# VHH binders against F-box only protein 17 (Fbxo17): the designs that were tried, part 4

Target 1, 286 residues: F-box only protein 17 (Fbxo17), of Mus musculus (Mouse) (q9qzm8)
Amino acid sequence: MGARPSRRQMTEARRLALTKLPPELLVQVLSHVPPRALVTRCRPVCRAWRDLVDGPSIWLLQLARDRSAEGRALYALAQRCPADADADADADGNRHDEFPFCALARFCLRAPFGRNLIHNSCGEQGFRGWEVEHGGNGWAVEKNLTLVPGAPSQTCFVTSFEWCSKRQLVDLVKEGVWQELLDSGQIEICIADWWGARENCGCIYRLRVRLLDEYENEVVKFSASPNPVLQWTERSCRQVSHVFTNFGKGIRYVSFEQYGRDTRSWVGHYGALVTHSSVRVRIRLS

## First folded at step 1 (VHH)

Design b12 (framework vhh_7sr4_2)
Fold by ESMFold2-Fast, scan of step 1:
Structure b12 (fold): chain B 286 residues (1-286), chain A 122 residues (1-122)
Amino acid sequence: as target 1 above (286 residues)
Amino acid sequence: EVKLVESGGGLVQPGGSLRLSCAASGFTFSDYYMGWYRQTPGKQRDLVADITTGGSTKYGDSVKGRFTISRDNTKNTVYLQMNSLKPEDTAVYYCAAETYDSWGEYVDYDYWGQGTQVTVSS
């Protein structure tokens, strides 16, 4: 039930017919082509089409097709995006960005709004995407016997008897949220994490999420450390969440950091269970 | 001064039972997690069982179903009921008290008893 209708192929004959259109009509026609097909099929056709796909006009029209309240708000902000906003190295000293298209194209291709920007959020791919530190017997990935609503996989990470940590750095600009959009004051960064313990087990769990500037300096942080003296004998899984808003200008990265251990020196994996970690971006409707 | 004093150890036949007690003084017992650890010569100290301030318990795989930990906050005492004892349970048993700070990290100061010998032999 998630499959889209069959897409009509753009044939060589159709492309040839389209190249005879005035530029303003060609832009309108190409604006109806899905973002991936614009890059993989339309851009290679000829230099004129390449120049259109590399420019902002087609992508502005893509955004204009979304008539939701969120889409209209985004379109208003996107109109302020300069044609050459995607720079390999900007005057502010941002890290080299290897994406070859304009910032609006990246947004359309990546579709960052509402998407979970944390990769491998439940351990469904082992430790891929995470920078891990193993205390005691380290982290393990196991089946989560507690149902977590909306989790893409029924797996979780579990800590050992000494402190374990894992972290992921989200590059918001690389995920398609260009710098002027982040600086607009209309962006919310929504974070969440699920944590718990096995039945008859206790754990210590800590979450630290930091918004970093382009130099990876901390600007804003959120920390959560639930008190383990309130743990019960039954298996549990609870959510912590936070929304960053009005964080100012210059934010580029989200650092998502988890810490956990067993409450005692047990051999094996009897510590904190963590799963369904998320970082999502949305536009605030005023 | 903080003191943990273990008692109840001794010599028992395989299949027998013992009850260990640990009497605590010099700190607010009800604020501490309590545990029993054991150590055999030439091996590291292993957790046998622990109990939280709220009474939640956990056990090492080798003792699960045979041992029961409990606490009495009015007597400042933690207990370990050991049933179906095996020769492999022969060890010095230590009582421990641990807490954590407001940030969810263990404090540097754990309290340990002197230990009580349990010998399971025919």
Scores: ipSAE 0.000, ipTM 0.141, lowest interface PAE 15.7, mean pLDDT 78

Design c01 (framework vhh_7z1x_3)
Fold by ESMFold2-Fast, scan of step 1:
Structure c01 (fold): chain B 286 residues (1-286), chain A 125 residues (1-125)
Amino acid sequence: as target 1 above (286 residues)
Amino acid sequence: QVQLVETGGGLVQPGGSLRLSCTASGFTFSDYAMNWVRQAPGKGLEWLSGISGSGGSTSYADSVKGRFTISRDNAKNTLYLQMNSLQPDDTAVYFCAKGSPEELWEYLSGAFDYWGQGTQVTVSS
């Protein structure tokens, strides 16, 4: 009997035999290869395989494996995904050096649903991934002595005695959520942030989250300005959350912006503690 | 550029009186509400009193109501706190704090732009 080819067991002779298969049969064979291996092992084999991996058919078969209610809803939308290369995927970058991938490939490789799209959400990598503006003594990253459920690290950012801000721009299309899917009306963008004060310290905290179009113009905005924490109150850590839904067409980016400072104008880092910032996308069930 | 300087603190016996002053510079004093806040040794901040930019409205914490009186002289850029019937638990560093613009003076949440250096008040026999 013929053993089924695997990445490790594929010889030059078997690779050449597979390249002689009609595209329809080759897609069925390659659809059993995990997403990363399709790109790193199968795509480089020849131009025909590269064209198949860059096309939608293999990725539709990958998406068909999730038979949950959410997976089935996604699969219905994925069947309507344009087969066009995303030439405008990085309009801000002005570079087209990367090989084109179909949108479904990007979705399967990046797995954006349920994943936190904010990088370095707790300061576990210092300020990496954040654009930071420092007031007074600026932002610091410190151990968080308050338990925050689900936080990937026990670290937090802390502000000084003047306004500090930090922001992150999430490119939803680069994270795998293709434009037609964003425009479908079936996507929810879920944002959350945890904020508080040190024991015996007071702070002011603000959050601004904006949905932006491809030109970075504001389309929809959520702002939170909770009541300041006064110094004589107990240590606190509180969550702010919001869900964007029915936001219309043309959304590409989420701009996540935090602002904080101490209530007292004294030196040091005794202001707002912020941690476990998140931007997640999910599909709405009918 | 904004500066607040408190004066008038000192040692006083229980039942005594003291008048604190705060001289402001670097902003249009009459446009802003002003506040008095204190911090006792080993404790957090306690808001005591606020006054509107015009001086037309005042507010007091229950712990000092009837004993302390806040006032201001906009011509002299000076805020005052008259403290009567002082008790040992009034021992604290007293701070002058720049509050909200006139129209927002009633939002007394400890969200102050600037604080003075403080003046020590000790009530002891």
Scores: ipSAE 0.000, ipTM 0.134, lowest interface PAE 16.0, mean pLDDT 79

Design c02 (framework vhh_8emy_2)
Fold by ESMFold2-Fast, scan of step 1:
Structure c02 (fold): chain B 286 residues (1-286), chain A 124 residues (1-124)
Amino acid sequence: as target 1 above (286 residues)
Amino acid sequence: QVQLQESGGGLVQPGSSLRLSCAASGFTFSSYEMHWVRQAPGKGPEWVSSISSSGSTINYATSVKGRFSISRDNPSKTLYLQMNSLRPEDSAVYYCARDSPEDWLEYFSGYDYRGQGTQVTVSS
């Protein structure tokens, strides 16, 4: 016959069901709650829950749930994340970016692996997120009449008859990839860009992608300078891509820089077409 | 005098392999990124592949990726293109090209020098 709980054990079980869980068990329970809900629903409950959400333990357990090869590799690196590893903390430990959580929380909330870290990659929001230099008639945003696989929008940027450039600086640490993880030698930074010309138009296109340290000094660079598209060429878009690996320590930023102009020097926007720019990070399995 | 001299082209059957060479002279070969560019009759030039000055960074056009391999030998000042699984659409004049200088924004093309080319014809 099965052993029955004593009256005292049954009363104790009901009491535990009606009271707050011990911190060790509470951490285990909260580790199953999705990142957004931890911040929006659990953190406001009380000071004890807020302190748990602001700390690393819950987030480390979140990472332990991913049992893929990538997840296990990340978990091993996450266990080595310093408790004081903070993206924008100053010398006094104060946070600069209004983000009150640890580095592991930022990683879980932002989910940087595989996500495109370039904002407004196709011009779907005009020039938002881009630092732009306008030569001639400048950049324009137009409908892309050429299908680009995986593009989130059927829009593109197009240059005029003088050199135009636009740049975006990706802060990898603000995107959730903490410094020790970047320095691990297990991170790959994957970049891609799509470029071309309009029907019966020619262009010159150039891409420069630089990995920069915390002082914005160039550490490593990739440059693409494909041959100019001749005028009278039918509409087309081509991809350029590169993977940065084994780039060493101290990298913080990716500078993604596009340059283009028209070969015909026509007034208007008949130059280089660029769209579906991307910077993605992933963990290397080896 | 800057010179780039391509060789190794010819008439081959589909599925064949071919190795192109480019002998460079008149400049410090080890200081320049190098490119292979091709042009089919009646069509514009198409960039094929690039290799950095040290050989550490290599890129390919999507149409040739997995079939072509670029390499360089800085001591002999030679650029190579190993072409495998050749297709009729690979038929073109193949040019060796030197990348534009570091201040590339001042230039009107992606290359500052190009060779005379070597003809590759893939036909049965």
Scores: ipSAE 0.000, ipTM 0.113, lowest interface PAE 17.6, mean pLDDT 78

Design c03 (framework vhh_lunsekimig_d3)
Fold by ESMFold2-Fast, scan of step 1:
Structure c03 (fold): chain B 286 residues (1-286), chain A 123 residues (1-123)
Amino acid sequence: as target 1 above (286 residues)
Amino acid sequence: EVQLVESGGGVVQPGGSLRLSCAASGFTFSDYALYWYRQAAGIERELIASIYSGGSTNYVDSVKGRFTISRDNSENTMYLQMNSLRAEDTGLYYCAAGTEEDFLNWYEGYDYWGQGTLVTVSS
C-alpha cells in the first residue's frame, strides 16, 4: 500500500547498496567499467568510489585483461616497475597535472602506446601546439598536394628563404608513460617526419630530436641533415625516422625540432615542406 | 660535375674599382639567366644584378650606374664590374644561374649557386 520507489529513487538505492560492498568486491565490479566512465560517472558517486578510482587496483585489473603480447609485457612491467605518485611531480614536488589519479589511471585514460604524441602534426590547426621562429617571410600552412601515406590531414608547413624553425615538447609522463616504465629499458620512442619541397624548388631540411630529463637537460640526441636539394622532382615526400632504445634512466621529455629554408633566397614560401611529424611510444618485445 | 666559382674579391678603398668573375662548368651556360647576390653582415642576401641569355640586364637602384653585369658564353663566365665603390658595398658576393622564368616571375628555383667571394671596401 505504499508508493513504489521512483526510477530515480531506485537508482539512488542501487548506488547506496554498491557503496556498502567490501572494497575488493567493488574493485572487481568497477574494473569492468571503461576508463572514461570510471572517471566521469563512477568517481563522483561517493568518497569510497573516488578513492578506488584514484588508486591503482582498478587500473591494474584493466591492464591484466589485455592478453595481447604487448598487454602481457606491460602488465609484467607494471608489477616490476610500479607506478609511483611522485612520477607526475616536478623537481619541487608539485604535480604537473591537476588530476588526482595514479599514474596507471593516466596511462589507461591517455592510451599513449602507438598514438602520435605530436599535436597538430600536419598544420591542420595552424601553428597551435608549436613554438615557432619565423625567418624571412616565416612559416606558412598550405594544402599538401604531395602524397604522404597515412597523414591525418592534407596540410603541411612550408618555410621561407631564411631559416625557420618550430619545436614541440612532449611530456611523456603527462601522456601516461610513468617514470619507472621509461626507466625499465623496454620502452622504445619512435620518431618520424616527412619533408620535401615544391615541384622544381629547392630546400634545406634539418631535424633534431632530443630526449630530455626532468630539468630539460639533453641526454640523447638524433639529428638528420640530408643534403640540400637544389630542385625537387619527386611526387612524394621523403621520410626520416629513428627509434630511441636503451636510452638509460631519467628521460621525461621528447623535444622535436624542425629547421628549414629554401636554397634560392626567394621571397615567399618556397623552402622546406614538412608534415606528418610523429612521436610514438611502444614496448620492445624480446 | 656542375659548379660555379667566384673570383676577384678583395680589399679596395672607397671610390675604387673591382671586377668579379663567375666561372661555370658542367652545364650549358648560354641557356641560363645569371645573377649576382650580395650578403652583408646581419642583412639578408639581396639580388643586385641580373643578365639574360640575350644580354638584357637589371640592377638594384643602389648599384645602378656604378655596377655593370656582363657574360661571355664562349668563356663560360659572367662578370660584375664594380666602379665608385662605397663602404656599404662591403659583403659576400654570390653568383647564381637559373631559368629566365626565375628572373621574370620567381616561379622556378635557381639551378646552381657559387660559394661566394668577399668584397671589403675600407680605408
Scores: ipSAE 0.000, ipTM 0.088, lowest interface PAE 23.2, mean pLDDT 79

Design c04 (framework vhh_enristomig)
Fold by ESMFold2-Fast, scan of step 1:
Structure c04 (fold): chain B 286 residues (1-286), chain A 123 residues (1-123)
Amino acid sequence: as target 1 above (286 residues)
Amino acid sequence: EVQLLESGGGEVQPGGSLRLSCAASGFTFDDYAISWYRQAPGKQREWVSTITSGGSTNYAESVKGRFTISRDNAKNTLYLQMSSLRAEDTAVYYCAATLSEEQIEWYTSFDYWGQGTLVTVKP
């Protein structure tokens, strides 16, 4: 519901005075500082500030100030979050990424709720972030002549006559959704994709979205195989969507997998148009 | 080995009827959505009709109400009953099988194509 409160600048004199505050008051003051500024500006000030930013108290207090229904539900779950959770540890406890902050800090810094976790969702950065397989003349990135509501770019991916596929793997824990939150039964994973054909072109489109465990084993799957778009149809763009709920424990990744081809010709890129792919996470109320 | 074999094509007068068949072998027919496509001389290949593994059907606007797609899973056979045929229906008709969404594998080739059967509607 709306933007965060305005950030205030601190003068050098004010900053020096704050370093002499008791820890209890310092936590209250620092809890009003936006997450990135806590890490980039406040943490380097002195050892006492570093220790506070590395701990959970400031982050819990920030979450407590979101008084929306969603914010209150999240805060209840956040209170159960392990303070020293090693989200990047492998099965033997070895860390893959060095992260000196608690899991709540990662959540606050990345702000995963409502954000699109698919990178380069419209091809605005070419094929960056996607694992692609090229059939026929392969995938191309083109200007999308069909308006797609909410799309961050007016570009799309288009397939050739032979099957093309592309995939993205979303690490929900690295995106800030810690394991106990995923296991709570209060998380919904919302997926969507926009697909269609160019004017006077036909295509076949398929979508598979899988929820995977920490070992990348499939736990839950959603598939869509809509009817082919007809050659005589005007330009079209249709949405496929699904919400994963009550998926159990142990989910870590979302695998987003698209397949497409044309039905028209063997030369060029006249197949399936795909754009504005999304994976979003939200908390279920109640 | 996967094989799709179309039959039933031929010459017919305008307003006439034909029944096309597609015999499938080498895969689990029940798991596939099966489609008819056609390619007219000098034209691009176009989709005609699809029947899903669950039996749901869909049709191209130009053939809706005139063509009926059906399948016989016991015989591994797809059918297209064509009625009220027009000159513009003249084409080579192809059978294609696509894995149902429940059977999709990453990077799997989803489509098997037949050799085609010619339908000619005489002027």
Scores: ipSAE 0.000, ipTM 0.152, lowest interface PAE 17.9, mean pLDDT 79

Design c05 (framework vhh_3k1k_2)
Fold by ESMFold2-Fast, scan of step 1:
Structure c05 (fold): chain B 286 residues (1-286), chain A 124 residues (1-124)
Amino acid sequence: as target 1 above (286 residues)
Amino acid sequence: QVQLVESGGALVQPGGSLRLSCAASGFTFSDYYMRWYRQAPGKEREWVAGISGSGGSTSYEDSVKGRFTISRDDARNTVYLQMNSLKPEDTAVYYCAAGPTLEELYEWGEYDYWGQGTQVTVSS
């Protein structure tokens, strides 16, 4: 009980002291506040704080604090980020994001580097986030009896006896990777997928990943077509992975597309099993 | 050359029955998944029923379950669709198909074979 009033009083006293700092010192202090708290707690304090949070300086200082090789490379690119970059508009000028801040703020708030940009990667939320085409009895979501290292859930998607597909479109700019950063030649887009079948079942699995421009035209693609498996005897799922690098300029989207079916034509869901799909972005070290 | 030839389409009264046939040639019929699709005027093509290569498994669109039965005769290279308790909503051109239905699969050498279609009209 005594701790709650004491903590409130201490926080209030600190906040009042901070509002009396010169702007350059206030920027330094606020740059240590996590991105979400800058937006939800600091920005509403007063107009001067709002103007600082809406500007690039605090976010540049946050990026400068990562002194790793990757952080230093990103900071050099971030210093060249255009102030007028419109990360919220599509090719037709339509807004698709609620973040009205500069591109550096979106990058810091969304933290796209190393994060899996595929939503619902294991079917832990059913088919949410996926555009699905059902053949035969369609896709099902089931418990994965085989542990996949690093998977956020022990669930998987499984196909029926006719071709099923599902796809997800990742908007890299909406995820925080501004256009000039994508065009820098220093970005790698890392994709991976895990596939298999139930014990003693057969499957055919295909993966197509496309890098698309702002008009959703294909620029670069990767296709994986492993040989059909008549009977699954492995204790583990197999992984497919690929890294896109030096893909040129104008890339905005990643289209992640999976296809599968059963080789035995059994009614139900005994075909290709897919889980732990990923799209991750990282900076390439020189 | 692969060929699929449908037959059996007719004008029938509501509540009536009809059997469609699809004769296949030019491929190893028993190795292929066979399907029936239909397309009503002004609508997209809709999957109706499917049957595995050995005939061991079948599947149906929800609106036709319990009324339609898909079967095959591998000795005659023929797939059948037995349609019972027909409704005006079943009026469509019915197509037989073999192979994958997704166009994206063409880049892996997969391709669809389709019949010419047979007209089913359910009307008084």
Scores: ipSAE 0.011, ipTM 0.284, lowest interface PAE 9.2, mean pLDDT 82

Design c06 (framework vhh_7sr4_2)
Fold by ESMFold2-Fast, scan of step 1:
Structure c06 (fold): chain B 286 residues (1-286), chain A 123 residues (1-123)
Amino acid sequence: as target 1 above (286 residues)
Amino acid sequence: EVKLVESGGGLVQPGGSLRLSCAASGFTFSDYAMGWYRQTPGKQRDLVADITSGGSTKYGDSVKGRFTISRDNTKNTVYLQMNSLKPEDTAVYYCAAGDSYEEFYDLWSYDYWGQGTQVTVSS
């Protein structure tokens, strides 16, 4: 019978033939596969492929192909990445995770540079990802009638007549920025937040962003306490931003903390409006 | 759009068994990690179990050895087999999907959530 394999069967047969390649050639072939597909499609093929995906060689080859100034600087730092660097070790260095990937794999999979590390930055998923404290009528999530440039959603959080707060803790190592890279002095941590008030409403807004060590002790802090928006002011939304540089060694977490309330103690949600919160990481070239 | 629909919850006596199912649509199921979380009123959601796209599993300490998570990529469904149920297992059980293939510790590591299904363990 002239049975022709399906497209999927032919692709599978071709993939299985690759498992017979010498390791050094297999690494070269697999290094051209995107990070997500390496983990979801290549790693399950066999033990030899799993061992290669779990190791650093494929990931180093991917990083080596970015020949920009930023890519070259990152590659030099990646060459010095410890083989046992991991996000899931506790404060005493004891490992809690059973995840087999090296730190370079996490960096490539998470792609932390330039990405917003704050989850649910505009309230598009309610309060998911945020630890919230509700004063008065608490926080609400509402449609934002003020255009905020670059916001992924036209939603915002709004406070009540008593102090409301919400916090998010970003684990930089879990997001892919391994400890030696954080300690290199070549990393900048860029934070931003948008705040304001409804038309004819007033608010008090405060932001505290802290860089914490592995024990969650404060090492560096940025605080913003802008002048209150007074009652009877036109609707507004303003940005506050800061860049952390030269913060030293041992940083692991960013704690992003917002506080707000109404100036007039109106029942309901007429206080501080916050949206498009961000924490981003980038490499410095100088 | 993405949709996760849980089923199989109900009332059982201590020592009984239940099987939860979560039917997924609106995304490439085989590329996503799937998880089960549970929540009692007034408390945060706790990890019950998760399974990566490749089939690697993790369990919460309180359910390890009693519960089994599995997936069927041809049916776009994730399952939770719950054995030797205890009154402490009484909760709303939520299905979750994420495109992260790291171990899910935090609620916010998941991109999508179902509406939940009630499990009550009581005489």
Scores: ipSAE 0.000, ipTM 0.146, lowest interface PAE 19.0, mean pLDDT 80

Design c07 (framework vhh_7z1x_3)
Fold by ESMFold2-Fast, scan of step 1:
Structure c07 (fold): chain B 286 residues (1-286), chain A 124 residues (1-124)
Amino acid sequence: as target 1 above (286 residues)
Amino acid sequence: QVQLVETGGGLVQPGGSLRLSCTASGFTFDDYAMNWVRQAPGKGLEWLSGISWSGGSTSYADSVKGRFTISRDNAKNTLYLQMNSLQPDDTAVYFCARDLSDEEYWAELYMDVWGQGTQVTVSS
């Protein structure tokens, strides 16, 4: 029977066959490979494949396959993206990204549209990803006894009897939304947060979401300061949401900032419950 | 309707005293910190004093410390400012405001509900 080809040998045979295609056909074939596999498996094959993965053409073809109205609008904007629009180079020109070499590749790899850009949105990883300030007994992470639709975890953050805050800074460019796309007037930034109080407890809750420029200066702000939940109400969990549109040019970051405390100054964690925080980006149809 | 109404302003001689009152309606008064702020003719807003929801903590601007006393009566939904040793420079419109800010967490002091103001004139 002899030795059978290994999966590795079969993969190399396929790679060699593909490298014999004319460049025009090769880019079409590779455009059907998922973004992660393009950079981890295809890019290392040879210089010609590396040059294709590093350039914009293959990523434009990836985007062209979404034939929805949103996909077509994105493709028109993507055609205007500079091939060297990468904002992650340091002062010496060194790139800290493992991948990509162009902004379109980052968009395809990160897939920012519709995805929640807030990490650890329910406290499922404790305080990871959050910059926290602890008043009184500080923040705690607890099981949420109130169902929150679409929440990735049945957990929540809870504040103490003095003001607690936590924030997350979302870098839209690092998440794949390149600067010219943000400046196009066709991007909506959708924010949401769920807040409430324990049964028989009251809370004060505030949300501040700021759109910041590249220097972290505030350009646009949304603030929510709903009426406090009074003690002796039933367990509650309510959503606040806002959509930023037509915010102009130069936006790079979203600063998502939560503040909460107990209305009655009880020792412990009887303040605001917050969970399922979200920042999502979508394209607006003209 | 959420509302703050100031009373007690008027004309007073230098060295005199006034007590301002601010009556809250349409919200749970004892769940909020409260502030007094003034605006002198041709000048911007000047924060004067703040009081916690319980009355257990108070703070004052240097310009009024030792002369003014902030207090509250949660049973009456009323905020007070006792003003002693009044000077001509204290002439201003005085506002009460509901405190939504914490200076540690905000770039600027943030007040979300304001009264219409009451005029205090210190003149001979």
Scores: ipSAE 0.000, ipTM 0.116, lowest interface PAE 19.0, mean pLDDT 79

Design c08 (framework vhh_8emy_2)
Fold by ESMFold2-Fast, scan of step 1:
Structure c08 (fold): chain B 286 residues (1-286), chain A 124 residues (1-124)
Amino acid sequence: as target 1 above (286 residues)
Amino acid sequence: QVQLQESGGGLVQPGSSLRLSCAASGFTFSDYYMHWVRQAPGKGPEWVSSISGSGGSTNYATSVKGRFSISRDNPSKTLYLQMNSLRPEDSAVYYCATSPEYLEEWGLDAFDIRGQGTQVTVSS
């Protein structure tokens, strides 16, 4: 939401001066340090600083600085967050090192609100992050000749003449949206996808997005099965979107699944074009 | 337990008309997309036409557009394909297929093609 200040290194001399502050003032000072620097620079200084960074107070103070309507609503929910550790990964995604993070620390470190939780949404990194199934000549990644607003890259995935599918599983808790926040009834999960066909080509496109519990059981779903694109049409790129709200308790994952093929048995990649897939989380405003 | 039974094919002259029917059972017909798919000898399956569960949306392959008309009668659980101005290139086995709005039960397959189809032969 707010502007990110330029990252600054905290000098050792400043740390030594700060260790002489009363605890209540030290918490206030450290609450101005960016989340990653709190974990990587401040936490190693001494046991007292480690205990402060591992606790919720510094992170609650960071959340309290956002005085927007969204920030105030989040802060009220964050005050009810348990101090339990988010156990899955450190700030850089490294699971080999042990870093005890509370759920609020994970939220601040990952900044999930408004961010696209789909990795490699346009194929800018090939097939990295996607579980793919290749029919016919399979999926290809190519330059998208149609401008898609807000897309991080002007690339797209395109299917072959037999069914191709690709999937991504988003772990909302690992992305920083703690369980009690998901269960609050104030969270919206916004999904979108862009699909189309090449000029003078036709395709069949389908999208299935599922909200899953901790055991990966389906709780809620959205499906889109738009009409097939006819051959001999102009190049097209259309959006499908949906917002999940009031989905109840126990949701942990979003499963994002795309299916597509050409309407004819053309060799190569002339089927469904997909790009700028997104899963975003936001808080409901009154 | 989806069952689809095609009928109405036959041998006809070029320029003739045929109406194909597909009787469906084992599922809530009005909740499913329905499709016609054909397969000519030596060729893979070719999609011909699709209709939404309500019948509000229809689409056609370019090769049949303006000549074929897809329709459905949800109370009788029957899908139709009206084929006009038939050409030798339309000769194929015609299959009725269904797909749910989500593909969970279908995996990578586009369509659940059941039954033996109905043969259409357009020849002099």
Scores: ipSAE 0.000, ipTM 0.141, lowest interface PAE 16.9, mean pLDDT 78

